# VH-VL binders against q8ixk2r445to577, part 199

Target 1, 133 residues: q8ixk2r445to577
Amino acid sequence: FFGMLQNKGLTDYCFDYNPPDENQIVGHQVILYLCHGMGQNQFFEYTSQKEIRYNTHQPEGCIAVEAGMDTLIMHLCEETAPENQKFILQEDGSLFHEQSKKCVQAARKESSDSFVPLLRDCTNSDHQKWFFK

## First folded at step 10 (VH-VL)

Design xh26 (framework fv_axatilimab)
Fold by ESMFold2-Fast, scan of step 10:
Structure xh26 (fold): chain C 133 residues (1-133), chain A 120 residues (1-120), chain B 107 residues (1-107)
Amino acid sequence: as target 1 above (133 residues)
Amino acid sequence: EVTLKESGPALVKPTQTLTLTCTFSGFSLSTHGVGVGWIRQPPGKALEWLANIYWRDHKYYNPSLKNRLTISKDTSKNQVVLTMTNMDPVDTATYYCARIAYGDYYFDYWGQGTMVTVSS
Amino acid sequence: DIQMTQSPSSLSASVGDRVTITCLASQDISDFLAWYQQKPGKAPKLLIYDASRLESGVPSRFSGSGSGTDYTLTISSLQPEDFATYYCQQHDNLPLTFGGGTKVEIK
């Protein structure tokens, strides 16, 4: 699947990746922003290897969570997806991070009005439910 | 400044349809992420959520009342309209409209409320 | 539906008192809780969202805390203008649900 990855609990918020340096797309945090419908920085691909790929820039990025962390960061895609880059999009809309056994939740960033996806214990929260549009 | 104001009939007879209008200023429903919701409060009772509408015309209804409720917007007039069919005396309440700032589900600015009494 | 239970239903307090109001959710609401103040005959006013974030213009004596299913609103030093009914609201799941309210009365 591919498209804009939207949150059920935050109406009109999408996964968004817009690094400040266009020549270095790796190492920055994935955010949530109002869905603009133009693809670009909000266009992601969900692969058969359970990766969430960002193909708008070269080289291609894959969303990852480092051990012990709860933030989603952009990393380089590998020929075989490492465990920290695997997310299961379940039928109920939950996005399950296999390595940590946690779910991706929409949350406000500390000390700001900005939203970010974070790993949290899995609940039946609408803020943990995602869909492609 | 953000303001919202409810308008509609003060008295409704049982089985009739209630139509309430929320007129607002200081924001627009053409703004990304903004929404407006309706909440009611029977005299001496708690708040009860009714329906939300957002910038991209996404609509959400309280399932216990969904078969009776319709929410719509007129972005050019800065208005949101709620209709509720088959009114009953238990629907007597103060009805509020309120703004939803960033596509979330909490209400940051509220109208003054309009009292609707349902009686014969 | 998520049931929100507030306690106490009412309390009597004096100016200068520390007031604590509790809100319990029937399931984990992941910190998505708002608090409102309602004075007699008036509309509710937002105080706190995301369990602990103070709305702009709200006095610093108001604070929110808690996580999971158990949340608290605290007024550190009650002022005359704080006598009102307070409501919690979960903003985690549809349908949106409110607590039954806590009336803070003059002692």
Scores: ipSAE 0.601, ipTM 0.876, lowest interface PAE 1.8, mean pLDDT 90

Design xh27 (framework fv_axatilimab)
Fold by ESMFold2-Fast, scan of step 10:
Structure xh27 (fold): chain C 133 residues (1-133), chain A 120 residues (1-120), chain B 107 residues (1-107)
Amino acid sequence: as target 1 above (133 residues)
Amino acid sequence: EVTLKESGPALVKPTQTLTLTCTFSGFSLSTHGVGVGWIRQPPGKALEWLANIYWRDHKYYNPSLKNRLTISKDTSKNQVVLTMTNMDPVDTATYYCARIPYADYYFDYWGQGTMVTVSS
Amino acid sequence: DIQMTQSPSSLSASVGDRVTITCLASQDISDFLAWYQQKPGKAPKLLIYDASRLESGVPSRFSGSGSGTDYTLTISSLQPEDFATYYCQQHDNLPLTFGGGTKVEIK
């Protein structure tokens, strides 16, 4: 599956990744931003290995969460997806991070009104439900 | 700086359709993430959410009011209109319009409210 | 629908008192809770969103806390202008729902 990964709990907010250099796609936090419908920095692919791939630039990036952290960071994809890069898109729209046993939630960034995806305890919140547009 | 004002009839007869207009200034519904919602409050009772509309014409309705509600906007006039069909005395309430920031679902600036009485 | 239960429905207090109002959600709302103040004959005013974020221009004596299903609004030292009805609202799931209100009256 591929497209713009949109949050159910926010009106028209999508996963967004704008790397500072198009040849340096790793190391920065994934954010949420108003969906613009143009793909580019908001275009992601959900793979058979349960990865969320960033398809705008080469080499491809894969969203990961490091042990003990709750932020989603762009890493380089590997031939066999490591556990920290695996997200299970469940039937209810929840995006379950297998290694941490947590769910991806839309949340406000600390001391800001900007939105980011973060790992949180799994709930039935619409802010934890995602779909490809 | 931001202001909203509701307008419409003060008295409506049972079975009639209510049309309310929200006119606002200090912001635009062409701004990304911005919306306007309608909330009502019967005398002495709690607030009840009715409907929201956002910058790209995304619309949401309270399902308990089953097909009675229509919300629309005229971005060039800075207006949002709510229509409610088949009015009943239990719909007697003060009706508010309010601004929604950042594609969220809370209300940061409210109009003064307009009282609508439904009676024969 | 998420049910929002406020307690108490009313309370009497004096200027300078610490006032606590509770809001209970029927399911986990992941901190997506707002608090409003409504003075008699006036429109509601936003005080707090995301359970604990103070709206610009709101006095620091107002604070919000809680998580999951249990949330609290605290007024650390009640002022004359604070006598009002307070409402919580979950902004997590549609349809949006409000609590029944808590009226803070002068003692």
Scores: ipSAE 0.621, ipTM 0.885, lowest interface PAE 1.7, mean pLDDT 91

Design xh28 (framework fv_axatilimab)
Fold by ESMFold2-Fast, scan of step 10:
Structure xh28 (fold): chain C 133 residues (1-133), chain A 120 residues (1-120), chain B 107 residues (1-107)
Amino acid sequence: as target 1 above (133 residues)
Amino acid sequence: EVTLKESGPALVKPTQTLTLTCTFSGFSLSTHGVGVGWIRQPPGKALEWLANIYWRDHKYYNPSLKNRLTISKDTSKNQVVLTMTNMDPVDTATYYCARIPYGNYYFDYWGQGTMVTVSS
Amino acid sequence: DIQMTQSPSSLSASVGDRVTITCLASQDISDFLAWYQQKPGKAPKLLIYDASRLESGVPSRFSGSGSGTDYTLTISSLQPEDFATYYCQQHDNLPLTFGGGTKVEIK
């Protein structure tokens, strides 16, 4: 499925990707921003390979988490999805990151009023529950 | 400046329905992410959350009281209304409305509270 | 439902004292914890949100710390206006739940 990926606990906040450099679409952190319903920077596709794909720009990006890190970064998609780019959207709405065995959680960015998705130990938190809208 | 003020009856008889109105200024429920919630506090006891309403008309209720509670808003009047059915003496409490900032679940500005006594 | 256990239920302190209040959640709340101050006859006032973020206008002597299930509110040097009841609230999951409160009394 596809659309705006919204958080249950942080109501009306969606996955958002707006790289500051249009010549370098990948390598920047995914953020959370108020859902605007217009797609574009908030339009993501969940694929059969368990990828969260950003297809607004070319080449297409895939959300990944590097080993030992907890931030979600836009990487280039590969022919076969590597484990660090696989997220399992579970029945209860949790978004489980395959390689780290952790869940995606809405969190306030360190030293900022902005919000970001981060990897955290899996809990029953509403801030770890996601749905496409 | 953000202000909220609760209004409603000071005395309610058992089995009656309580209706409380929260009137606010300094913010709007047309603003993305903002909400208003209701919290109560029986004399000498802890705070208990009742219900939240957000700018998109998303509504959340305390499950222990859900069948008794209804929350609604009138964005143009800057008002949020809470109704609670089948009042009992145990529902005697100070009732507060409070602002919720940007899609959160905590309360940054509170009304003064209104005391509701349930007795015959 | 997430149970919030606050301790102690009351404490006596003098002006200038360092005061620490604890809050335990029955499950990991991922830093989604707020602290409120309530003076007699008044509405609660937000002090801290997201476990450690100080609300605008709140004096720097107030600080929050902790993670997972264990959280603390610290008042580094108690002032006369700080005698009040303090409540923690988890803002991680519905239903929202508050601690039982800690009354900070004059010694």
Scores: ipSAE 0.300, ipTM 0.805, lowest interface PAE 3.0, mean pLDDT 90

Design xh29 (framework fv_axatilimab)
Fold by ESMFold2-Fast, scan of step 10:
Structure xh29 (fold): chain C 133 residues (1-133), chain A 120 residues (1-120), chain B 107 residues (1-107)
Amino acid sequence: as target 1 above (133 residues)
Amino acid sequence: EVTLKESGPALVKPTQTLTLTCTFSGFSLSTHGVGVGWIRQPPGKALEWLANIYWRDHKYYNPSLKNRLTISKDTSKNQVVLTMTNMDPVDTATYYCARIPYGDWYFDYWGQGTMVTVSS
Amino acid sequence: DIQMTQSPSSLSASVGDRVTITCLASQDISDFLAWYQQKPGKAPKLLIYDASRLESGVPSRFSGSGSGTDYTLTISSLQPEDFATYYCQQHDNLPLTFGGGTKVEIK
């Protein structure tokens, strides 16, 4: 699958990656923002290796979660996807991070009303359900 | 200043269709992330959500009432309209419209409410 | 549908009292809970969203806490203007659902 990765629990919010420095593409947190429908910073690919790839820039980025953390960070993709970059998109729309046994949830960033995807205990929350458009 | 105001009939006969209009100022439904919802409250009872409409015409309905409800907007007039068919005395309630911020599902500013009595 | 149960249904309190109101969800709502205050004959007013975030202009004596299925609204020192009915609302799943309300009355 590929396209804009949307949250079921928020009206028209998409995975979004817009690093502050265009020369430093990795190392920043993935955010959620209102879907604009133009692809670009909201265009992602879900691969057969269970990666979520950022295809707008070269080299391609892959979303990862650092050990013991709950934030989704952009890393460089590797030839063989490491476990911290693998997300299982399940039939119910949940995005399961097998290494941590947690699910990706839309949540407000601690210091603002901006939304970000975070790892949380898996629930039946619509904020933990995702789909590509 | 954000304001919302409901308007419509105070008395509706059983089996008739209710049409309520929410007129608002201080924001626009052309603004990304903004929505307007309808909530009702029968006398002495709890709040019950009815329907939401957002920018880009995203619409959501309470499934228990879905077959009876239609929500629409006129962005240029700053109005949202709720239509509810086949009114019954149990639908007697104060009907509120309220603003929804940032594509979320809670209500930050409410209209004063309009009382609708369903009686013969 | 997610059912929201508030307790108590009513309570009597005096000015200066600490008041706690609880809200129980029939499933984990992942902190997506709002609290509203409604005075007789008036529209509800938003107090708190995301379980613990205080709405702009709401006095700091109001606070929200909890996670999972169990949430609490606390008024640290009750003021005369706080006598009202309080409602919780989950904003996690459709359909949106409200608690039955808790009426805070003069003792």
Scores: ipSAE 0.681, ipTM 0.893, lowest interface PAE 1.4, mean pLDDT 91

Design xh3 (framework fv_axatilimab)
Fold by ESMFold2-Fast, scan of step 10:
Structure xh3 (fold): chain C 133 residues (1-133), chain A 120 residues (1-120), chain B 107 residues (1-107)
Amino acid sequence: as target 1 above (133 residues)
Amino acid sequence: EVTLKESGPALVKPTQTLTLTCTFSGFSLSTHGVGVGWIRQPPGKALEWLANIYWRDHKYYNPSLKNRLTISKDTSKNQVVLTMTNMDPVDTATYYCARIPYGDYYFDYWGQGTMVTVSS
Amino acid sequence: DIQMTQSPSSLSASVGDRVTITCLASQDISDFLAWYQQKPGKAPKLLIYDASRLESGVPSRFSGSGSGTDYTLTISSLQPEDFATYYCQQHDNTPLTFGGGTKVEIK
């Protein structure tokens, strides 16, 4: 799968990554932003290795969650995907992070206009359901 | 200033179709992420959600009302219209329209409500 | 459908009292809970969203807390203008559902 990764519950929000430049891809948080339908910073690839890959800038980034954290951070992709970069897109639309046993959920940041994907305990919430558009 | 106002018939006979219009100002349904929903409240009872519509014409309906509802918008007129078929006395309620911020499911500004009585 | 149960259904309190209203969801709603105030003859007014975020212009005596299935609205020092019915609403999943309401009567 590839395209804009959209949330079912937060109806017009998509995964978005806007790194300052190619030298600063690693370590920045993935956010949610209004889906614009143009790809660019909202274009992601779900790979056969269970990675969520960002190919808009070089070097290629892979979404990861660091141990003990709940935020989705951009890391460099590796030839063999580490466990912290593996997400299972399940039949029900849940995006399950294997290493933590948690699900990706759309959530508000402290600012009312800011949204982010976070790891949370898995529920049947529409805010934990994702699809490629 | 954000305002919403409901309009439509105050009296409806059983089996008729109800048409309600929400006219708003201070925002546009061409604005990214914004929506408008309809909620009703029978006299002395709790609030019940009916339907939502969003800026890119995404629509959501309460499934318990079994195909009786249609929601539509006219962005150029700043209006959202709800139709409800086969009205029954149990549908007697105050009907509200309300704004939804940023593609969420809560309601930040509400209209004053319009009372609809269903009787023969 | 997610069922929202509010308790109590009504209460009477004096000006200056701390009032607590509880909302229980039939399943985990991940903090997606809003609170509304409805004064007699008026439309509901948003007080709180995302369980604990105070809407702009709402007095600081109102606060929300809780997580998972259990949520609370607190009024730290009840004022005469707080006579109203309060409703919780889960904004996690469709169909959207409201609690039955809690009527707060000032003694």
Scores: ipSAE 0.358, ipTM 0.812, lowest interface PAE 2.5, mean pLDDT 89

Design xh30 (framework fv_axatilimab)
Fold by ESMFold2-Fast, scan of step 10:
Structure xh30 (fold): chain C 133 residues (1-133), chain A 120 residues (1-120), chain B 107 residues (1-107)
Amino acid sequence: as target 1 above (133 residues)
Amino acid sequence: EVTLKESGPALVKPTQTLTLTCTFSGFSLSTHGVGVGWIRQPPGKALEWLANIYWRDHKYYNPSLKNRLTISKDTSKNQVVLTMTNMDPVDTATYYCARIPYGDYWFDYWGQGTMVTVSS
Amino acid sequence: DIQMTQSPSSLSASVGDRVTITCLASQDISDFLAWYQQKPGKAPKLLIYDASRLESGVPSRFSGSGSGTDYTLTISSLQPEDFATYYCQQHDNLPLTFGGGTKVEIK
């Protein structure tokens, strides 16, 4: 699958990655922003290795979760996907992070009206359900 | 300042169609993430959600009433319209429209409500 | 549909009392819960969203807590203007559902 990765529970919010510099692809948190339908910073690819790839800029980035953390951050993709970069997009729309055994959930960022994807215990929440648009 | 106001008939006969209009100010349905929903409350009973409409014309309906409900918007007039077909005395309620600020499903500002009585 | 059950249905309390209202969801709603205050003859007013986030302009004596299926609204020191019916609403999943309400009567 590829396209804009949209949340079911937040009407018209998509995975969004806006690196500060064209050359600074890694280390920043993935956010959720209103879907604009133009691809670019909202265009992601779900690969056969269970990666969520950001191919808009070079080098290509892969979404990862650091050990002990719950935030999704952009890392450099590797030839063989490490466990912290593997997400199972399940039939019900949930994104299951294999290494942590948790699901990706849309959540409000501290003290703002902005949203971010976070790892949480898996539930049947619409905020944990995702689809490519 | 955000305001919403419901308008429509106070009395409806069984089997007729109800049309309610929500007119608002202080925000626009052209604003990213903004929506308007309709909620009703029968006398002395709990709140019941009916339908939501959002800035990109996404529409959601309560499945229990979906066959009877239509929601639409006119962004240039700052209006949202709800129609409900085949009215029955059990549909007697105060009907509210309310703003959704961020593309989520909670309501931050509510209209005053309009009482609709269904009787012959 | 997610069923929301509030308890108690009604309570009487004195000014200055700590009041706790509970809301139980029939499934895990991941903190996506809002609380509303409704005074007689008036529209509901948003107090809290995302289980614990206080809406701007709402007095700090109101607080929300809980997780999973079990949530509470607390009024730390009840005031005369707090006479009202309180409703919880899950905003996790469609269709949106409200609790049955808890009427707070000041003794």
Scores: ipSAE 0.399, ipTM 0.835, lowest interface PAE 2.3, mean pLDDT 90

Design xh31 (framework fv_axatilimab)
Fold by ESMFold2-Fast, scan of step 10:
Structure xh31 (fold): chain C 133 residues (1-133), chain A 120 residues (1-120), chain B 107 residues (1-107)
Amino acid sequence: as target 1 above (133 residues)
Amino acid sequence: EVTLKESGPALVKPTQTLTLTCTFSGFSLSTHGVGVGWIRQPPGKALEWLANIYWRDHKYYNPSLKNRLTISKDTSKNQVVLTMTNMDPVDTATYYCARIPYGDYFFDYWGQGTMVTVSS
Amino acid sequence: DIQMTQSPSSLSASVGDRVTITCLASQDISDFLAWYQQKPGKAPKLLIYDASRLESGVPSRFSGSGSGTDYTLTISSLQPEDFATYYCQQHDNLPLTFGGGTKVEIK
């Protein structure tokens, strides 16, 4: 699968990665933003290694969650996907982070009304359901 | 300043189609992520969600209303229209339109409501 | 559909009282819960969204708490203008559903 990774629980919100410096793509948080349909910062690929790849820049990024954290951060992809970069896209649309046993949920940021994907306990919430468009 | 106002008939006969218009100001459905929904409240009873429409013409309907609902918008007029077919006395209620922020599903600003009585 | 159960259906209180209203969801709604205030003959007014986020312009005596399936609206010191009916609404899944309402009456 590839394309824009959209949330079922929010109308028209997609995974979005807009690093402040295009020459340094790692270390920043993945956000959710209104889907614009133009690919670019909202274009992701779900790989056979269960990675969510950001393919817009030359060194491809892979979404990861660091131990003990709940935010999704961009890392460099590795030849063999490390466990913290593996997300299982389930038939019901859940995006399960196997290492933490948690699901990716759309959530509002503490300091603003903007949205970000966070790891939360798995529920049947539509805000934990994702699909490529 | 955000305002919404419902308009439509105060009295509808059984089997007729109800058409309600929501006219709003202070925001636009050309703003990405913004929506407008319809909610009704029978006298002395709880709120019941009916339908939502969003900027990209995404439409959602309460499935319990048996496909009686149609929601549409005219972005240039700042209007949302709800139609409900085959009206019955149990559909007597105050009908509200309300703004939906950020592509979410809660309602931050509400119209004053319009009372619709269904009676022969 | 997610069923929203509010308790109590009504309560009597005096100015200055601490009032608590409970909302129970039939499944985990992941904090996607809003609270509305409705005065007789008026439209509902948003008080709280995302279980605990206070809407701009709403007095600080209103607060929301809870998680999972169990949520509470608290009015720390009831004022005369707070006598109203309060509704919870889950904004997690379609169809959207509201609680049955809690009427806060003068004692």
Scores: ipSAE 0.647, ipTM 0.888, lowest interface PAE 1.5, mean pLDDT 91

Design xh32 (framework fv_axatilimab)
Fold by ESMFold2-Fast, scan of step 10:
Structure xh32 (fold): chain C 133 residues (1-133), chain A 120 residues (1-120), chain B 107 residues (1-107)
Amino acid sequence: as target 1 above (133 residues)
Amino acid sequence: EVTLKESGPALVKPTQTLTLTCTFSGFSLSTHGVGVGWIRQPPGKALEWLANIYWRDKKYYNPSLKNRLTISKDTSKNQVVLTMTNMDPVDTATYYCARIPYGDYYFDYWGQGTMVTVSS
Amino acid sequence: DIQMTQSPSSLSASVGDRVTITCLASQDISDFLAWYQQKPGKAPKLLIYDASRLESGVPSRFSGSGSGTDYTLTISSLQPEDFATYYCQQHDNLPLTFGGGTKVEIK
């Protein structure tokens, strides 16, 4: 799968990664932002290794969750995906993080229009369901 | 700043179609993520959600009301219209339109409501 | 459909009292819960969204808490203007559903 990774529970919010420094691809938090339909900072690829790849710039980034954290951070992709970079996109739209046994959920950050993806206990919430558009 | 106002008939006969218009100011349905929903409340009873419409014309309906509901918008007029077919006395209620902020499903500003009575 | 059950249906309290209203969801709604205040003859007013986020302009005596299926609205020091019916609403899954309401009567 590839495209804009959109949340079912939020109308028109997509995975978004726009690092402040063009020479620093990794280390920043993945956010959710209004889907603009232009790809670029909202274009992701779901791979056979269960990675969510950010391919718009080189080197390629892979979304990861660090031990003990619940935020999704951009890391460098590796030849063999480490466990913290593996997400199972299930048939019901759930995005299951194998290492933590938790699901990716859309969550509000600071204002009513500011959202981020976070790891939470898996539920049947529409805010935990994702699809490529 | 943000205001919404419902308008439509106060009395509807059984089997007729109800058409309600929500006119608003202080925001636009051209704004990415913004929506408007319709909610009703029978006298002395709880709130019941009917339908939502969002900026790119995405629509959601309460399945319990099946194909009775149609929601539409006219962005240039700042209006949202709800149509409900085959009215019945149990549909007697105050009908509200309300703003939805940025792609969510809660309602941050509400109109005053318009009472619709369905009787012979 | 997610059923929202509020308790109590009504309560009577004195000015200055701490009042709590509960809302139970028939399934985990992942904190996507809003609270509304409705005064007699008026439209509902948003108080809280995402279970605990206070809407701009709402007095700080109102607070929301809870997670999973169990949520609470608290008024820390009841004022005369707080006479109203309070409704919870899950904003997690379609169709959107509201609780039955809790009427707060000031003694």
Scores: ipSAE 0.648, ipTM 0.881, lowest interface PAE 1.5, mean pLDDT 90

Design xh33 (framework fv_axatilimab)
Fold by ESMFold2-Fast, scan of step 10:
Structure xh33 (fold): chain C 133 residues (1-133), chain A 120 residues (1-120), chain B 107 residues (1-107)
Amino acid sequence: as target 1 above (133 residues)
Amino acid sequence: EVTLKESGPALVKPTQTLTLTCTFSGFSLSTHGVGVGWIRQPPGKALEWLANIYWRDEKYYNPSLKNRLTISKDTSKNQVVLTMTNMDPVDTATYYCARIPYGDYYFDYWGQGTMVTVSS
Amino acid sequence: DIQMTQSPSSLSASVGDRVTITCLASQDISDFLAWYQQKPGKAPKLLIYDASRLESGVPSRFSGSGSGTDYTLTISSLQPEDFATYYCQQHDNLPLTFGGGTKVEIK
């Protein structure tokens, strides 16, 4: 699968990666923003290794979660995907993070009305359901 | 600043179709993520959600009433219309339209409500 | 459908009292809960969204807390203008569902 990764519970919100520094493509948090339908910073690829890849810039980025953290951060992709970069897109739309055994949920960023994807205990929430468009 | 107002008939006979119009100002349904929903409240009872419509014409209906509901919008007129078929006395309620902020499912500004009585 | 159960259905309290209203969801709603205040004959007014975020213009005596399936609305010091019915609403899953309401009567 590839395209814009959209949330079921937030109408028209998509995974978005727009780091402020083009020369430092990794290390920043993935956010959610209104889907614009143009790909670019909202275009992701779901690979056979269960990676969520960001190929818009070079080097290619892969979404990861550091141990003990709940934020999704852009890391460098590896030849063999490490466990912290593996997300299982389930039939019900859940995005299950292999290493932490938690699910990706749309949530409001602290002290603002902006949205981010965060790891949370898996529930049947529509805010934990994702699909490519 | 943001205002919504419902309009439609105060009395509807059983089996007839109800058409309600929500006219609003202070925001536009051409704005990314913004929506308008309809909620009703029978006298002395709890609130019941009916339908939502969003800026790209995304529509969602309460499954219990889906066969009877149609929601539409006219962005240039700042209007949202709800149609409900086959009215019954149990559908007697105050009907509200309300604004939905940026793609969410809660309601931040509400109209005053319009009372619809279903009786012969 | 997610069932929302509010407790109590009604309560009576004195001005200055701390009032708590609870809302129980039939499944985990991941903090996606809103609270509304409705005065007799008026439209509902949004107080809180995302379980704990206070809507602009709402007095600071109102606060929301909870997670998972169990949520609470607290009024830290009840005022005469707080006579109203309060409704919770889950905004997690369609169809959207409201609690049965809690009527707050000032003693």
Scores: ipSAE 0.586, ipTM 0.877, lowest interface PAE 1.9, mean pLDDT 90

